# VHH binders against q9p7j3, part 13

Target 1, 174 residues: q9p7j3
Amino acid sequence: MILPLFPETQVHVFVYENVSNCAAIHEQLISQNPIYDYAFLDAATILYKKQVYSAIIRALEDRRDEQMKTKTIHSEVILSLSPKTEISSAFRQFSMTKKSKNIVVVKIDSKLTEEEEFERLDKLVEGNRVEFSDEELQKLIDFKVLKKNYKLDPSTLENPLASILSSIALRGYS

## First folded at step 14 (VHH)

Design cb7
Fold by ESMFold2, fold request of step 18:
Structure cb7 (fold): chain B 174 residues (1-174), chain A 120 residues (1-120)
Amino acid sequence: as target 1 above (174 residues)
Amino acid sequence: QVQLQESGGGLVQPGGSLRLSCAASGFTFDDHAMSWVRQAPGKGLEVVSDIAWSGGRTYYADSVKGRFTISRDNAKNTLYLQMNSLKPEDTAVYYCAAHSKYGIPDRDLRGPGTQVTVSS
């Protein structure tokens, strides 16, 4: 897919459930294996497609403006999901862990079709692909985690979208 | 082989200054955003500051804003923390940490720390 403000940047997003090899993927990411250069997110932290797209847009804006804090665009997406610019908390709160069961995987600057990128990614992830949709994401979210990550009060938990998107859009404006 | 080593801690009076250094070896230093993290007696870890891989953008905890300055010299593989207007509550062990290049997971490389004590 192509975002209007970034017409030369191809982005793919995949969702996997029941992933059995997150520990192995984690080891490859720690080892800095470039084959694994994707953003691997814990699906327990993602409720909306717009949440992911907003983080992608924010990361791409920071790249355009030469203001990235992290070395890769994919790690910058992980940072951009956080309401704060503090790196350690963002990575801890949103990244896949060894214990994750369901993941959202983002590829930015893909030179491949969605089908070709899927074929490559499917060799790395041992799990079941599901649609990237609000319907599927709602099955995988942990609302306790979402509340903690975005500091949502009980009154906003019924419709937290605006609070979450505002947190992503306004990050760093304090 | 992979190592972070802090230095520059010590005893200072309130209002004084210290400059901490962290020497890095055994990895590509400029692939990593860096942090200073501290642990005061009887308390958990607090992220004091972080800095972009390039040195361009920073974060500071509210408790140190305006008093501390993080910087890095990628040519020397060194991270710094200039600590001015020190207060007794700044007393802690200070650790430098390197964040993962691909953003996963939270466990990053951390040095053994350097003690900073602010006391009259």
Scores: ipSAE 0.744, ipTM 0.890, lowest interface PAE 0.9, mean pLDDT 90
Fold by ESMFold2, fold request of step 18:
Structure cb7 (fold): chain B 174 residues (1-174), chain A 120 residues (1-120)
Amino acid sequence: as target 1 above (174 residues)
Amino acid sequence: QVQLQESGGGLVQPGGSLRLSCAASGFTFDDHAMSWVRQAPGKGLEVVSDIAWSGGRTYYADSVKGRFTISRDNAKNTLYLQMNSLKPEDTAVYYCAAHSKYGIPDRDLRGPGTQVTVSS
């Protein structure tokens, strides 16, 4: 997909449920294997498509402005999901872990069609692909995790979208 | 061999200054965002500050804002922490840490630390 503000940048987002090999993927990321250069997010932290797109836009804006904190655009997406700019907590809160069961995977700067990128990714991930949609994401979310990550109170948990998007958009302004 | 080594700690009076250094070797230093983390006696770890791979953007804990300055010299593979207006509550072991290039959690390369003691 092409975002209007970034017409030269092709982005793909995939969702997998029931992933059995997150520990193996984690080891490849520790080993800095460039084949695994994607953003691997824990789906328990993602409720909305717009949450992911907003983080992608923030990362791309930071790249455009030469303001990235992290070395890769994919790690910058992970940072951009956080309401804070502190790197360690962002990675711990939003990245896939060895214990993750469902994941959202982002590829930025893809030279491939969605189908071609999926074929590459499917060799790496042992799980069931589902649609990247709010309907599928809400089946995978952990609301306790969402509440903690974005400091949502009971009054906002029914309709948290505006609060979450504001946290991403206003990161660093508080 | 990958290594981080802190130096520059010591005993200093309240209101004084210290400059910590962290020498890095055995990895591509400017591929990694870096942080300073401290552990006060009987306390858990606190992230004091972090800095972008390029040195451009930073984060500071509220407890040190305006008093501490993180910086890096990528040509020398060195991370710094300038600590001014030191308080007794800044007494801690200070650790240098490198963050994952690919955003993996729980992978921080960390040095053995340097002791900072602020007392009169």
Scores: ipSAE 0.691, ipTM 0.865, lowest interface PAE 1.0, mean pLDDT 90
Fold by OpenDDE, look of step 16:
Structure cb7 (fold): chain B 174 residues (1-174), chain A 120 residues (1-120)
Amino acid sequence: as target 1 above (174 residues)
Amino acid sequence: QVQLQESGGGLVQPGGSLRLSCAASGFTFDDHAMSWVRQAPGKGLEVVSDIAWSGGRTYYADSVKGRFTISRDNAKNTLYLQMNSLKPEDTAVYYCAAHSKYGIPDRDLRGPGTQVTVSS
């Protein structure tokens, strides 16, 4: 897809459930295999499409302004999901781990169609692709993790999206 | 082989200053955001400061804001921490850490650390 504010940048987002090879993917990322140049997120930490898009937009804005904290746009997306400014916390909060079962995969600057990108990614991820929707994400979320990551309380849980987006947008401004 | 080596620690009086250095080798230094973390006796690891891959953005823990300054020289593969107005509570082993280029958690690389002791 194309984001209105960044018409020159193509973005694809995929969701996989019941992934059996997260540990293997993790090892490839450790070895910095370039064919794994994606943002691999733990789906247990993602509740809304807008949460992901908000992080993507912020990462792209940071890149545009030459203010990225991390080296790659994909790692910057992971950082941008966090309400915390420190890098280590952000990665621990949102990145796929060796023990992850469900993942959200983000590709930025793709030159391929969504279908073509999926075909490439499908060779790397051993799991079932599901729709990137709030409905499907809601099935995969761990609310305990979500509440912890964004410090949600009973008052903010009434409208968690607003709280999450505010946290993402205002990171570093408090 | 990836290596990080901290130096510059020592014993100083309260109000004193130290400058820590971290020499990096065995990986592309400017591909990685870097951090200083510390561990005081009986306490867990605490992030003191981090710095962007390019040196453009920095983070400081509230406890060290205004006193510590993180910087890096990518040409020399070296990370620095200028520590001013040191306090006894700053006493800890200080570690240099490199973060994953791809945002992998629990993949931080650290050196053996350097001891900083602030005491009158």
Scores: ipSAE 0.828, ipTM 0.904, lowest interface PAE 0.5, mean pLDDT 95
Fold by ESMFold2, fold request of step 18:
Structure cb7 (fold): chain B 174 residues (1-174), chain A 120 residues (1-120)
Amino acid sequence: as target 1 above (174 residues)
Amino acid sequence: QVQLQESGGGLVQPGGSLRLSCAASGFTFDDHAMSWVRQAPGKGLEVVSDIAWSGGRTYYADSVKGRFTISRDNAKNTLYLQMNSLKPEDTAVYYCAAHSKYGIPDRDLRGPGTQVTVSS
């Protein structure tokens, strides 16, 4: 897909449930294997498509402005999901772990169609692809984790979208 | 062989200053954002500060803002923490940590630490 603000940048987002090999993927990422250069997110932290797109846009803005804190655009997406600029907590809170069961995977600057990118990714991830949609994400979210990550109170948990997007958009402007 | 080695700790009086260094080897230093993390006696870990791969952007914990300055010299593969106006509450083991290039936290990217003791 193509984001209107970044028309020359192709982005793909995939969602996998029941992933059995997160520990193996984690090892490849630690080893810096460039075949695994994607953002691997724990789906328990993602409730909305707009949450992911907002983090992607923020990361692309930081790249455009030469203000990236992390080295790769994919790690910058992970940082950009956080309401804070502190790197350690962002990676801990949003990244896939060895124990993750469901993941959201982002590829930025893809030279491939969505289905071609899926064919590559499917060789790396042992799980079931589901649609990247708010309906599917809602099945995979952990609301306790979401509340903690974005400091949501009980009164906003039914529809926290505006609070979450504000946290992403305004990060670092204080 | 990835290695991070802190130095510059020691005993200092309240109000004094200390400069910590962290020498890195065995990996591409410029690929990694870096942090200083501390652990006071009997307490958990606290992220004190972090710094972008390029040295441009930083974060400071509220407890150290205005007193501590993080910096890095990518030509020397070295991370620094200038600690001014030290307080007894700053007494801790200070660890240098590298954040993974691809955004996956790795506990093995941390040095053995250096002791800072602030006491009369």
Scores: ipSAE 0.751, ipTM 0.890, lowest interface PAE 0.9, mean pLDDT 91
Fold by ESMFold2, look of step 14:
Structure cb7 (fold): chain B 174 residues (1-174), chain A 120 residues (1-120)
Amino acid sequence: as target 1 above (174 residues)
Amino acid sequence: QVQLQESGGGLVQPGGSLRLSCAASGFTFDDHAMSWVRQAPGKGLEVVSDIAWSGGRTYYADSVKGRFTISRDNAKNTLYLQMNSLKPEDTAVYYCAAHSKYGIPDRDLRGPGTQVTVSS
């Protein structure tokens, strides 16, 4: 997919459920294996497609403006999901862990079609691919985690989209 | 051999200053955003400050904002924390930490810490 404000930047987003090898993926990321240069997110933290796209757009804006806090665009996407700019909490709250069961995987600057990128990623992830859609994301979310990560009021938890997007857009200004 | 080593801690009077340093080796320092994390007696870990890989953008905890300044010298592979107007509440072990290049938590990228004690 190509975002209108970033027409030269191809983005792919994949969702996997019932992933059995998150610990192995984690070890590859710690070892800095460039084959694993994706953003690996815990799906328990992601409720909406727009949540992911807003974080991608914020990361790309920061790259354009030479304001990235982290070295890679993929780690910047992880940071950009957080309502605060504090790196440690963003990575802890949104990144895949060794114990994650469901993940969202983002590739930015892909030179491959979605199908080609999927074939590459599918060799790395042992799990069941599902559609990147609000319907599938809602099956994988942990609402207690979402509430904590975005400080949501119980009365807004049914439709928290605006609060979440505001948190991402206004990060660092509050 | 990945290594982070803090120095510059010690005993200081309230209102005093200390400068912490963290020497890094065994990895590409410029690939990593860095942080200072502290643990006060009987408390959990608190992120005091962090800094972008380039040194440009920073974060400060509310409890230290205006008193502490984080900086880095990528040519010397060194992270710094200038601590001014120290309070007894700042007493803690201070740890230097490097954040994962690919955005995944890695506790192995933390130094052994340096003790800061603020008391009269």
Scores: ipSAE 0.749, ipTM 0.894, lowest interface PAE 0.9, mean pLDDT 91
Fold by OpenDDE, look of step 14:
Structure cb7 (fold): chain B 174 residues (1-174), chain A 120 residues (1-120)
Amino acid sequence: as target 1 above (174 residues)
Amino acid sequence: QVQLQESGGGLVQPGGSLRLSCAASGFTFDDHAMSWVRQAPGKGLEVVSDIAWSGGRTYYADSVKGRFTISRDNAKNTLYLQMNSLKPEDTAVYYCAAHSKYGIPDRDLRGPGTQVTVSS
């Protein structure tokens, strides 16, 4: 996928459910294996496609403006999901963990087609790919986690999209 | 082997200043955002400040804003924390920590810490 404001940057997003090897993936990320150069998100923290895209856009804007807080665009995506600028909190709240069951995987600057990228990623992730859609994400979300991450109140839980997007967009502004 | 070593702590009076340093080795320092965390007696770990890999963007806990300044020298693989206008509530063991460039939490990766005591 090509984002309108970033036509030179190809982005792919994949959703996996029932992933059995998150712990193994986690270890590879800790060891900084370049083959695993993706943003691995816990699907329990993601409710909307637009949430992911908003974070991606924010990360790309940071890169464009040479204001990235993290070294890689993928870690910046993870950071960008958070309403907070604090790194530890963002990573803790949104990153895949060893205990994750369902994950959203983001690839930035891909030189491959979506299918080719999937084939590559499928060798790394032992799980079932599902459609990247609000419908599928809604099945995987933990609303308790979502509420905590974005400080949603009961009034915003009915339609939290605006609140989430605002939180992402206005990160660092007070 | 990843190593972090904090220094610069000590005993200081309220209103005083300290400058902490963290020497990093065993990894590519400028690939990692860094943070200072502290643990006061009887309390959990608290993030004090973090800094971008390049030394640009920073974060400060509300409790230290305006008083503490985080910085880094990538050429020296060193992280710094300038602490001014110190308060008794700043008393804690201070640790430096490196963040994964792939966004995996590793906040437990820290040095042995340096004691900061603010007391009259």
Scores: ipSAE 0.866, ipTM 0.922, lowest interface PAE 0.5, mean pLDDT 95

Design cb7
Fold by OpenDDE, fold request of step 18:
Structure cb7 (fold): chain B 174 residues (1-174), chain A 120 residues (1-120)
Amino acid sequence: as target 1 above (174 residues)
Amino acid sequence: QVQLQESGGGLVQPGGSLRLSCAASGFTFDDHAMSWVRQAPGKGLEVVSDIAWSGGRTYYADSVKGRFTISRDNAKNTLYLQMNSLKPEDTAVYYCAAHSKYGIPDRDLRGPGTQVTVSS
């Protein structure tokens, strides 16, 4: 997929459920295996496609403006999901953990087609690919976690998307 | 082997200043955003400040804003924390920590810490 404001940057997003090897993936990321250069998100923290895209756009903007806080674009995506600028909080709240079962995987600057990228990623992730859609994401979300991550209250829960996007967009300003 | 070593702590009176240093080795320093965290007696770990891999963007806890300044010298593989206008509540062991290059949540990658005591 190509984002209109970043036509030279190809982005792919994949959703996996019932992943059995998150612990193994986690170890590879700790060891900084470059084959695993993706943003691995816990699907329990993701409710909308637009949430992911907003974070991607924010990360790309940071890169464009040469103000990335993290070294890689993928870690910047993870940071960009957070309403806070604190790095540790962002990673703890949104990154895949060893205990994760469902994940969202983001690839930035892909040189491959979506299908080719999937074939590559499928060798790394032992789970079932599902559609990247709001319908599928809402099946995987943990609302308790979502509420905590974005400090949602009864009023904002009526339209969580608006609150989430505002939090992402205004990170560092509110 | 990742190694972090904090220094510069000590005893200081309220209103005083200290400058902490963290020497990093065993990894590519400029691949990692860095943080200062502290642990006061009887309390858990608290993030004090963090800094981008390049030394650009920074974060400060509300309790230290305007008083502390985080910086880094990537050529020297060193992280710094300038602490001014110190208060008794700043008393803690201070640790430096390196964040994951690929966005994995923090693990116990910190040095032995340096004691900062603010007391009259």
Scores: ipSAE 0.897, ipTM 0.939, lowest interface PAE 0.5, mean pLDDT 95
Fold by OpenDDE, fold request of step 18:
Structure cb7 (fold): chain B 174 residues (1-174), chain A 120 residues (1-120)
Amino acid sequence: as target 1 above (174 residues)
Amino acid sequence: QVQLQESGGGLVQPGGSLRLSCAASGFTFDDHAMSWVRQAPGKGLEVVSDIAWSGGRTYYADSVKGRFTISRDNAKNTLYLQMNSLKPEDTAVYYCAAHSKYGIPDRDLRGPGTQVTVSS
């Protein structure tokens, strides 16, 4: 997929459920294996496609402006999901952990088609690919975690998408 | 092996200043955003400040805004924390931490820490 604001950057997003090897993936990320250069998100923290895209756009904007806080575009995506600028909090709240079961995987700057990228990623992730859609994400979300991450209350829960996107977009401005 | 070593702590009076340093080795320093965290007696770990891999963007906890300044020298593999207008509530062991290049949560990889005590 090509984002209109970033026509030179191809982005792919994949959703996996029932992933059995998150701990192994985590170890590869610790060792900085370059073939694992993706943003691995805990699906329990993601409710909307637009939430992911908002974070991607924010990360790409940071890169464009040479203001990335983290070294890689993928880590910046993870940071960009957070309403806070604090790095540790963002990573803790949104990134895949060893205990994750369902994940959202983001690839930025891909030179491959979606299916080609999937074939590559499928060698790394032991799980079932599902559609990247709000419907599928809603099946995987942990609302308690979501509410905590974005400080959602009964009033903001009336329109959680708006609240989440506002939090992402206005990070550092409040 | 990855190593982090904090220094610069000590005993100071309220209103005083300290400058902490963190020497990093065993990894590519400029691949990692860095943080200062502290642990006061009887309290949990608190993030004090963090800084981008390049030394650009920074974060400060509300409790230290305007008083503390985080910086880094990538050529020297060193992280700094300038602490001014110190308060008794700043008393804690201060640690430096490196964040994951690929964005995974921080593993328990800190230096031994340096004690900062603010007291009359």
Scores: ipSAE 0.903, ipTM 0.943, lowest interface PAE 0.5, mean pLDDT 95

